# Ledger of designs, part 109: miniprotein binders against q56419

Target 1, 326 residues: q56419
Amino acid sequence: MEGRTLEEVQEEVFKRHGVLVPKKELEDLAKALEEAGLLLTEKVEARLKEEEEKLKRERPMRLAGLSYPEGEREARAFLEAFRASYPGEGEEARVLLMPHLEPSRVPEVYGAALAALEKTPPPERIYLVGVAHRPLKEKAAALPVPFQTPFGPALPDLPALQALDALLPFELFNTPLAFREEHSLELPLFFLKGRFPEARVLPLLVARRSPELGEALKVVLRDFPGLLVLAVDLSHVGPRFGDTPLTRTLAEEARRRDLGFLERLAEGEPEAALAFLGANPTRIDGVEVVASLLPLLRERKGKVLAHRLDLEAPTLSAVGAGTLVL
Key: E = the ipSAE of ESMFold2; O = the ipSAE of OpenDDE; V2 = 0.75 times the mean of E and O plus 0.25 times the DockQ between their complexes.

## First folded at step 11 (miniprotein)

Design k3 (at its last look DockQ between E and O 0.55; V2 from the best seeds 0.00; counts 0 for: pae O 1.8 > 1.5)
Fold by OpenDDE base, look of step 11:
Structure k3 (fold): chain B 326 residues (1-326), chain A 104 residues (1-104)
Amino acid sequence: as target 1 above (326 residues)
Amino acid sequence: SMEEKIRELAEKLAKLAQELAELAAQGEDPEELEKKMEEFIRVFLELYELDREKDNPEADYWLQMTIELVWEFLDAFREGNVEDAVELLMYIAEAAEKLAEALD
């Protein structure tokens, strides 16, 4: 009975989703869990508590040596190569929408962001608003600690963070563990810190739409001016996200929704952008962020600099990425 | 109803995720762990295949979160990153519980 059940699951997954999960991987999974299990429960909770305590002091790099170089010299060369991947010129940004997808998947989109940053005067502070890919206790959160980068630590703007917290109906400084591995902040921050080494940062995560966040930020930005960065991806389609394997029709729909969303944002009509998506059937990642920041996006005209729908071949899935300046 | 079915599967998935995390921690019998993993995957696939009505944004959010976390779990597991895999099981449990709550 034992060998048939995993094979049956494998066949079912393959038949239904076009993804082959190797039986060996499932066996290796069971074995890896077994080997890990000897070390984990009381240790995991203790480790999580320890990690939470560490996050009170700093947020270490998690993707250094994987998504970007750890060394400063190599990191600078990385930035230059990404900038070179975008042949266009940027524009001055007051608001920058950029991706948080694995940089190697959409280099020209990050290149477009760098091009915009080249035309942007160095801000005193950067409001970096990412997407929570882990559960938050509240609709939004912040981590008021230094974030490590190859270019040195990105220091928090504590006065501005405190001012923001004071205006919110919930505790802003919640769920520190959600920041530990959150790539929606780490990856954009690499590029931002590399370009603006002296800028302080407000690392913010949005799980669900919070109109209060946008209203509070609008007030805070008066006293604490800075660059607003929306670190968001666009459509998420295919088996990894609950769809059938990517087809031409699905890809065309994803692109249509991505571009339609970005174009309406570029026209200064964020409500129209949200309305255009409706139930968001292609799962644009940035919807909750945009919905939270409406007061800051209204009537701001800008330009779409880049867009890509990138295929993840192993899962037959695709993710949209874009760069928008306002 | 479809919502009731999603709720039931979410509750089962949450329980299985928690049980897997606990079993992994206790160093129990590989055969039991494998069996629970198979059950977890089956429940996930059943949940994944359901055609949901998109009339509950909160449920949609937690369902999407659950799906994404399960894929991340599978990736971590394949890579042999057991610590991340166990942590992801805890997040799956939480997300699936929230999904079930959103459908109550």
Scores: ipSAE 0.310, ipTM 0.729, lowest interface PAE 1.8, mean pLDDT 87
Fold by ESMFold2, look of step 11:
Structure k3 (fold): chain B 326 residues (1-326), chain A 104 residues (1-104)
Amino acid sequence: as target 1 above (326 residues)
Amino acid sequence: SMEEKIRELAEKLAKLAQELAELAAQGEDPEELEKKMEEFIRVFLELYELDREKDNPEADYWLQMTIELVWEFLDAFREGNVEDAVELLMYIAEAAEKLAEALD
C-alpha cells in the first residue's frame, strides 16, 4: 500500500465509486488552512470552550431559519403543513420511531409522526433518543438542560435523568459538545415540542449499542412513564456513505432492508429485525439505538405508517426515513 | 487480512488528521501542509475503497462515522466554512482512532 500514489488510489476509487478529489481542490484546501493558520485554530478552540460552558445551562437552536421557521407563528403553520402532507390517520404510540432527516426532504414521514402524536395522550415526559453524529466519551449520553425551540424551551426531566444516570455503569452527562450540532435531537424535538408543549424531555444520544441503557430505561420508565421516541434514519446508500452510485438495484435493496427492518419491529421482534439486516449492507442508521433498546421493544406490536427512500441528487446517494408506532 | 488493513489505514488517517491540525497551527510551510493534505486524502480514499460488508458492528460504526466526517470536512471548505473544517479534523482524528481500537 505504501507504494501506491494518490493518482493510483483515485483511479481505483473512481472505478468502484465514481468519486474523485481533484488536485486543485486539495491545493485550495491546503491554502485555506495555511492562510487561516494559528489564529483560526485558536478562534475555534475558544469558541468551543465558550459553547461547552453555555451547554451546561441551555442548548440553543441551531437550525432555526434553516430547517424550520424561527418565529412561533410560522413554526405552527409549518407543523400544520407537515401534518397535511400525510392524509392518513395515525395510531396511539407508546413508542414512536421517526426520522431525523431534513424535514423538507420527507414531509409525509414527519406528517405521519404528527398523525401518531394526535392519537397519543399528552405524556408527562418524552424520552427522545437520537444518534450521535460526533464522538461520545461513552456509549450513550444525555444533556440535562433546556433545549430552545420556536415554541419555547423544552425543559429537561431532571429527576428521570438523574435516576437514569444512577443506574448506568458510566457517567451519563459526559459529552456536552456532542449536543451542540446534533440534528437528530433538534429536528424531532421541533415536532414533539410543537405538539406536546408541556412535556418534559430526556434528550439522549446513542453512539454504540449499550444493553445497559435499555435495561436502565426499562426501570426508569416504570417510575417515570412517558413517550419513547427513537429518532433514527434508515438506509444510507451511495457515494456519500462509502457506497457505489445509486442504481435502481441499490435503491430496491435499500427499500427492502428498510421495510423488512420496520416490519419486524412492528411485529414486536427487534432481535429478528437486527438479524434480518445481517452485516447491515445498506447502513441503516437506527441499528445501534434499536440494539440498545431491545428490552423496550420486545413483544410490542404496532404499525409502519410511512416510508420514503429520499434521493440526494447531487451526491447520487439516498437516505431512508420511516414512521413506526408501537 | 482485510481487518488488519483497515486498522492500519485508520491509525494512519487519525495521525494525519492530528498532524494537519498541528501543522496548520504552527504556520510553518505551505508546501508541507499541501503534502500532508494529499497524503490525508490518499489514505482516506484507500480506506473508502474497501468493502463495506463487515462482521464487527463497532468497527462498522466508527468506519461510517469517519467516512461521513471526512465528506463533511470537504463540504465545509466548499461552502467557505473553514472554521468548521478545522473543528472536523478533531472529530476525524478521534473517530479514526476509535475505529483502529475496535479492530485490535
Scores: ipSAE 0.682, ipTM 0.861, lowest interface PAE 1.7, mean pLDDT 89
ESMFold2 (binder alone), look of step 11: mean pLDDT 84; pTM 0.856

Design k4 (at its last fold request DockQ between E and O 0.59; V2 from the best seeds 0.62)
Fold by OpenDDE base, fold request of step 12:
Structure k4 (fold): chain B 326 residues (1-326), chain A 104 residues (1-104)
Amino acid sequence: as target 1 above (326 residues)
Amino acid sequence: SMEEKIRELAEKLAKLAQELAELAAQGEDPEELEKKMEEFIRVFLELYELTKEKNNPEADYWLQMTIELVWEFLDAFREGNVEDAVELLMYIAEAAEMLAEALS
């Protein structure tokens, strides 16, 4: 790559990975940076500090008007449409595995989750466990503040969160900024809050597997019963994730891994599910979450309600999504 | 070794991410910014090609995180969201440093 022009590099990136960084965009960025003035880093740092202070009070919506409607009436219609996209009936969930992928990509998978929620008695609280897409200071984190939704704020269960924190060997309330843009919580929470408006929420993120988290949650769930939700995606394959463009072989392998993982979870064998993945060559997103929650998944039999491997055509990449009830 | 190569690339990527964030703050010459961006993209692509190589689980995690953050950075950049792009450079630097540490 030494000696190639930016244009050649950009073209190569585009050809290989479906990402075009046009020279014009770099020029536009340079211009925008110039216009933003000599203190952009300081401005960004100041913004981050301000946002961190705001996160002490509430987590605002970031994807309202983008991934889902901002208005309550429109949001309810959105829920109904997603439910309608799944033709089946759900089952009562004690544990729900659902996606956090952009809803428009896998509507029937979210529809399956809604179908399960229809058969689920309203919980007092929801343990919502997502995937960290930002660095965390610890293996897991929680944000003990209201999360804004079109259906009103999802209020935290402070007593249960405090009980969980007390049982963990690390500070649970770490890295608040990681929650600001975290879609793995926001997107599932839209559906959950819409279905269970009175449920309190424990918004949790997992970065790395924490057996301590699962053991602590098992104890907390005895005193603070609720619905456990794993907000995880499945395989990530193609150029956006380090592979060649999607082929039939790669797609078949992704589906095999996804379904094999979900089926073993449905049989109440989470260790077998992890073992089946091995080194996780198709990059199933939920591995660290499942590995953290083993004590809560063992011996629970359930059903796979939906699965999809969704192609992102511009990048020739695909992401797996599934809905599992336990 | 492959691990050493990934470590070196991660260290270089972290440095470049920091430098880009600093240059963005200083309103420096668009030509210098372009040059640094080219270098950043080159280092990223070299690192990206190595994502198929499996290392220790911690390194693999930080490698994946770094790659994902770079894609988000490029998306933010394409969208003209300069503040988010600079923020993402800071996260890239952090993730790449953690990757380098995981391979030390």
Scores: ipSAE 0.501, ipTM 0.822, lowest interface PAE 1.3, mean pLDDT 88
Fold by ESMFold2, look of step 11:
Structure k4 (fold): chain B 326 residues (1-326), chain A 104 residues (1-104)
Amino acid sequence: as target 1 above (326 residues)
Amino acid sequence: SMEEKIRELAEKLAKLAQELAELAAQGEDPEELEKKMEEFIRVFLELYELTKEKNNPEADYWLQMTIELVWEFLDAFREGNVEDAVELLMYIAEAAEMLAEALS
């Protein structure tokens, strides 16, 4: 079958989803790219090579001054404000699920994570497992370098990272550039480093489910105990993600999926949590991490401390965030 | 099949993303660059319409990443960040290629 014209596709997409990419904007974009020319592409490639080399030594802050304060004093006040936005008490966590969504959108969900950390003995290390938003060469990756924070560098746990790498059927240290702008590590790390300034970190990304990662981590955690953090968001619904404009019905479904998923995890039943989602119609982004880490989640009971499905008015879309302790 | 349609669109999107980056690098004819941009967005919107179609978990992951990267590409341009937009074309090409591979 021959494809539709741009105008035909655009009209149908607008009617069904409320999304529009105006033709004038496309013309302006094409012109801007043409005017930039050869020098721009060469400049971008050179900068990426330079940044990749720097990432082999350290990972600098990318969101200071945007998502959290750059200065240490202001950053501590920021943490206190977020804790105050959650009026409840936490519980000790051996495993913590927390979001990576922009903190100002879900302040009480991050506050609940801080409340849990208050009840948690300072760990020697934190296994921080985020979601890759750039392509990885393998199913998972790590970056064994200091991650800068307003509270000082979060130092890598090199012995634990090396032990993990040795157990995997692929090179763990495989895509440094994917960490350059990865907010699913940076945003949770701000809160974790602020509360546990002495803990070392294993900064891990999952792209696609890897049962091998979960089995390897089970072995590594036995010898290198620490706090396991699943830094994941929940439902993604609305036109930004392929749905109609957000309706009350879609929002209710997303909330039911989020809470049902979290509650089954809290019962120590991660396989049931995944089965509950079926084909994952609301696009919970935590599924690949949970599917990778099944051996670490089975039979661990706990509690859902907070949840919010946060609406994005400009895009008529929403993203869910939650806090779960196990 | 629907999977074959998604695979073909993903292959086309990956190629178009690469060609847009290459054409910009070569200072090609503005008319040709405009045509490629229109086709890129047309293919993106066809893939976008198919985001509710569920496949294997790997393909679903790459499909969602591809769609989000194209939105990020458009956002970068709207913010005046043309360098970021060029970089994002490279990631779009890779993600779309991985999507096509996952459906092979």
Scores: ipSAE 0.781, ipTM 0.899, lowest interface PAE 1.0, mean pLDDT 90
ESMFold2 (binder alone), look of step 11: mean pLDDT 84; pTM 0.845
OpenDDE base, look of step 11: ipSAE 0.364; ipTM 0.750
ESMFold2, fold request of step 12: ipSAE 0.771, 0.768, 0.764; ipTM 0.896, 0.896, 0.895
ESMFold2 (binder alone), fold request of step 12: mean pLDDT 85, 85, 85; pTM 0.855, 0.850, 0.851
OpenDDE base, fold request of step 12: ipSAE 0.489, 0.491; ipTM 0.816, 0.818

Design k5 (at its last fold request DockQ between E and O 0.81; V2 from the best seeds 0.00; counts 0 for: SAP 71.567 > 70)
Fold by ESMFold2, look of step 11:
Structure k5 (fold): chain B 326 residues (1-326), chain A 104 residues (1-104)
Amino acid sequence: as target 1 above (326 residues)
Amino acid sequence: SMEEKIRELAEKLAKLAQELAELAAQGEDPEELEKKMEEFIRVFLELYELDREKDNPEADYWLQMTIELVWEFLDAFREGNVEDAVELLMYIAEAAEMLAEALD
């Protein structure tokens, strides 16, 4: 009436993006919410409060049996298979960029990360920096508890985490629930813990770019040296992410953006990498992490080991993944 | 302006997500719940189709999260997981509020 009707908007969106949310589905969804009962929201809130309390003690595996095997024997075989998917040799990493995309979709990209770890002396600790897929109360967060893996718990480096917290203009331990299902930490951690079973971990999430985080981490790394891991994906293109259906042209642009970004990082030029992306038209996931960590990336040269833009056929969308050592 | 349009849609989406959770919790009229759901999706689709050419990294971050959360919400429903869908409504409200705040 005063604006476009649902039918008018839906027709235009379908024409431009190839996506549709049928009115019948909306009716079914509303019915399902009603049938779940009067106290559904209170039940969800109570469950979340209980899970938040448990996260003060440990972060359990969420993807065992789904993305990687639950048992240690099978998990070890899984690592070996992924390493074999990458036929090359790695290089020692002081900084490793690796994906957090579902491993079976980009096996050689994870294999390249394993090849790099193979050449890397076991660190005392790993600064694991992922991307928040749920809102954080601040620009970044950490969860100072053991993260369970098939290889045993990945123990937090509490002194390093406390030092980092003290240097930031916000409370670092600010959103425990954001870690509950965060695959950008869990999936890379599986590979890292499998290779470095004795390393402690700083499990960090970036939501929005924070120059303060990068400056603080540069200070903390001097007193608490370790491996810095940027657990990020690259381009996100297609209707799942607000685009038209994936085309050959969109895919080629995404690959060009991914590789240009990685190559500029490999030259020790993170500001140039960000400038190359401009408005980030292919929504490279790693941009907020790189923008946060500029002081740790400047003048650090390295090598791009692998890249893939992987198609999500059901959604006509694609996600890029890469492995970079610095 | 485009930013002003995005801000207004984001504010409306956040309010609708919160109202959907409140209506379900109060046992409100089933027909009212259906109308609110249709309006929520209409507002989302208007936001979803807008041009994303302006360079505002914070707004871009929240917009992208909002879009992905709404698709996850629909996925949760399609998988029969209504409790997860309600949880996602709470995150959608928060992300859309932050998007609006980032645009003034």
Scores: ipSAE 0.783, ipTM 0.895, lowest interface PAE 1.0, mean pLDDT 90
Fold by OpenDDE base, fold request of step 12:
Structure k5 (fold): chain B 326 residues (1-326), chain A 104 residues (1-104)
Amino acid sequence: as target 1 above (326 residues)
Amino acid sequence: SMEEKIRELAEKLAKLAQELAELAAQGEDPEELEKKMEEFIRVFLELYELDREKDNPEADYWLQMTIELVWEFLDAFREGNVEDAVELLMYIAEAAEMLAEALD
């Protein structure tokens, strides 16, 4: 790029991806960074250190009052409204695949998850497996502390977490800061805790596929039975994710891949589901989670309860979400 | 090669992200900060325009992570959340470094 102006690059990106990073916003950023600057890095480092120390005791709510109500009464009304958004009935779940997208974007998909939970006997523990949207030091991680919710704290199952750690070739309790802002756990946990207030939780994050995780969990589940929840989204398409603006063709491809993936999982063929995606050109979020949990998904038959591809209009991008019971 | 180009851009992006995070602490010349920000965005946009390498799943993972983190950074910035923006620069640096490593 020796010789192209920022404006020329912006125009090219806009032409290709339909996204402009306005120069003015960059100037405003530079100015804001300057105005905040003298102690900003030190402040950020100090904040991160403080937050890491807090995470040794509990994981606070980050999306309360934003994505869901903070108050218990309002939170219960929220759950009921989301359940009402799905007109169907659920099925008993041994494994639940549900979204972690902003609930307001896909209410009926969360409603389908709630419908399944209505048919599910209260588990002693929930294995909640989310997607890491921050770098992890290992392929997977766990945070063995209470997670705050409007329904009270979700308490960790320490014995089961310790059993899992003992079977893994890496330290399970790594990268605590990755859990601080991780919505892939917080959002599903709201619904799960609301339905099963007495269940203990194993909050797990997957960054990269770990066959060892699935094998270890299979052993742990024998001695520590519970509900397995895959908190994953599906396709991520459009400029926000590196594509051109959403077109009919791109949307159709995203839906095809989402449904094809879910249907193969519903047939008890998780390897076929992964193979169907190939290079995963529509960036199904849950691929690394499913690849890690193959031993737990094999031969389990179930049903797709809901699916939606939701448009984010400001970025002309879309995210797929689904609910699957096994 | 395309892989080599992505690696080079990732290394540059990682460096620039780290430098921006550091400059934000030192209260240096607004002009230098602006210059580094422009360079950061230029490098990102160049990386963003490239076709993704689908034959290297690890590289693809870190590239996707990097892109998503940059979008979050831009969102935080637009919202005026400077502290979060600086935190995100640190994560961008880490993800871009991992991307570069995945392509050696």
Scores: ipSAE 0.551, ipTM 0.834, lowest interface PAE 1.1, mean pLDDT 88
ESMFold2 (binder alone), look of step 11: mean pLDDT 84; pTM 0.853
OpenDDE base, look of step 11: ipSAE 0.504; ipTM 0.817
ESMFold2, fold request of step 12: ipSAE 0.739, 0.743, 0.730; ipTM 0.885, 0.886, 0.882
ESMFold2 (binder alone), fold request of step 12: mean pLDDT 84, 84, 85; pTM 0.858, 0.856, 0.859
OpenDDE base, fold request of step 12: ipSAE 0.548, 0.547; ipTM 0.834, 0.833

Design k7 (at its last fold request DockQ between E and O 0.62; V2 from the best seeds 0.63)
Fold by OpenDDE base, fold request of step 12:
Structure k7 (fold): chain B 326 residues (1-326), chain A 104 residues (1-104)
Amino acid sequence: as target 1 above (326 residues)
Amino acid sequence: SMEEKIRELAEKLAKLAQELARLAAQGEDPEELEKKMEEFIRVFLELYELDREKDNPEADYWLQMTIELVWEFLDAFREGNVEDAVELLMYIAEAAEHLAEALD
């Protein structure tokens, strides 16, 4: 790309990928940076340090008032509306696979999860396993603090978290800053806390497949029974994720892979589900989570309740979401 | 090789991300910041446009992470969220460094 102006590069990026970094925005950023002066890195570093210290006490809401209502009454109405968006009935879940995508994009998929939760007896604890969208120091991590929700704090199960840590070959309580903005936990937790206000939570993130995590959780679940929730999305296709703009062929392939993955999980064959994906060309988000939890998914039969491939029109990209009960 | 090219681009991207984060903090010349941003975007696009061979799962993971973080950075930047944008540059640098290491 030698010799192209920023404007030409920006235009090309926009044309190809639906993302424009306007020159004006760069100028505005440069100006904002200039106005912020020498103190921004120091300020950012100081902020990060402060935020890390806060995360020793609690994880605040980041998406309240954006992705879901901040007020409890409004949040309850939100849950009811999402439940209403799914016309079916749920099934009792021992394992729930649900999305973590922006709720407004896939309301009926979250509605299906709520339908399943309606048929599920209140668990003592919820093992909430999300996807790390930030670098982790280890293959997996946990944050052993209260997570704020409109329904009150989701309290950690410290005994179960400690038992899990003791069985892992790495420090479980690593990379607290990765949890600060992690929506893969916050969004599902809204629905889970709203349905099960008294349940303790184990907020877990997976970066890379950890067979050790699945084996450790299998042991911990024996002594600390609870609901296992896989908060994962499915295919990520289009320019936002490194592909060409969404075509019918690409969308059909994404749906095929999503449904083929979920159906094999529903048959209690998680290894077959992973094998079916191969090199995962449509980038199913939850692959590392499922690969980590194989011992907990084997021989569990269930049902796919919902699936959607949702188009993000500005980027001509799409994300798959599904709800599966086991 | 394609792997060597990805490694070189990842190393360059990491360095540029760190430099941008530093420059953003120091209130340097808007022209220099613009120049570095242009270079960052160019390096990213070159990396982004490469045909991905999925023969190294570790590299594939960090490449995907890097791409996703860059898009989040661009979103934050467009929204005028400078603090989040600078934070994301730090994560981009970290992810790109891991990508380079996975290809050594």
Scores: ipSAE 0.499, ipTM 0.817, lowest interface PAE 1.3, mean pLDDT 88
Fold by ESMFold2, fold request of step 12:
Structure k7 (fold): chain B 326 residues (1-326), chain A 104 residues (1-104)
Amino acid sequence: as target 1 above (326 residues)
Amino acid sequence: SMEEKIRELAEKLAKLAQELARLAAQGEDPEELEKKMEEFIRVFLELYELDREKDNPEADYWLQMTIELVWEFLDAFREGNVEDAVELLMYIAEAAEHLAEALD
């Protein structure tokens, strides 16, 4: 494979994965970068520095008008429509696993989360644990500022966040830019803030599994009780993620792995859930969060309320989403 | 070994992402920019096609992030968001550097 030309590599990738990056797109991209002119990169760097300074004070909505309505009344109606997409009843949760996939792709899965919240006493605080989609400097991070929502700001629980930071062997607050566009926090927060407008939030991101995080959170949760939310998606299969084009067999395997993972979590056996996945061949992104939070998941029995493996036809790929109450 | 090949490709990809960002900042020769873009995608496709065993969670994490970031980079361009595309080159370089480090 050494010394292959672009054309040779593209041919092999196309045959195996059905993916092609046409030469005209590369030519157009190069031309667009050239036409954007001198100082483009410096302009981007300056903007990011400015955004990082703003993030020291608050995290504004980035997906209002795109993934959910910007206005409060419309946002309330949106929540009600999503709840109606799931006709069942929920159960009280001390731990809630819910997706961060685009809500319109899996409405009943978010509806199931809303059903669980209906049965859940309003918490003083929510430990919202998402998945980092940008590099973090450490295995995990937090941003101790208000997150704006259509329902008002979600205020940070500063005492709990400081207690968590003090227990960790790394700096928790050192990657503000990773939160700038992070949908794994913003999308679930919309639903959580809509149902629990008085709850404070610990907005947390996991990049790589951190046993230290789970141990620290177990201590912090004892002193600062609240709702633990794992805002994670499940299988990621297809060419977008490095596979062949989605087949029925691959989709069935992804669904089986998603449900087997959730069912073992529902039995209070998070280590068994991870072992069931082995090398995680369908790329369930919740594994790093679950592996971090083992002490908080052991012996908690519950119920899988919903699951969907959602097809992305343009990419011949699919992503799984689920709702689990513990 | 397979791990050494992935490490070398990750280092190349990181350097190419940085060079593309530099060329966009400095208005270098259009021919050079196109050549670097082609090499960047060639290296990415070599990484993307490698059928490695998933036995190193740290490397697996960074490889997956690198793959997803490159697709986001191409998506940003297809949507006309050139500044976002440059921002993504910076993240690609960082993720690919971490991938290479995880395979040391």
Scores: ipSAE 0.767, ipTM 0.896, lowest interface PAE 1.1, mean pLDDT 90
ESMFold2, look of step 11: ipSAE 0.766; ipTM 0.892
ESMFold2 (binder alone), look of step 11: mean pLDDT 85; pTM 0.861
OpenDDE base, look of step 11: ipSAE 0.435; ipTM 0.792
ESMFold2, fold request of step 12: ipSAE 0.728, 0.736; ipTM 0.884, 0.884
ESMFold2 (binder alone), fold request of step 12: mean pLDDT 85, 85, 85; pTM 0.862, 0.864, 0.863
OpenDDE base, fold request of step 12: ipSAE 0.498, 0.496; ipTM 0.815, 0.812

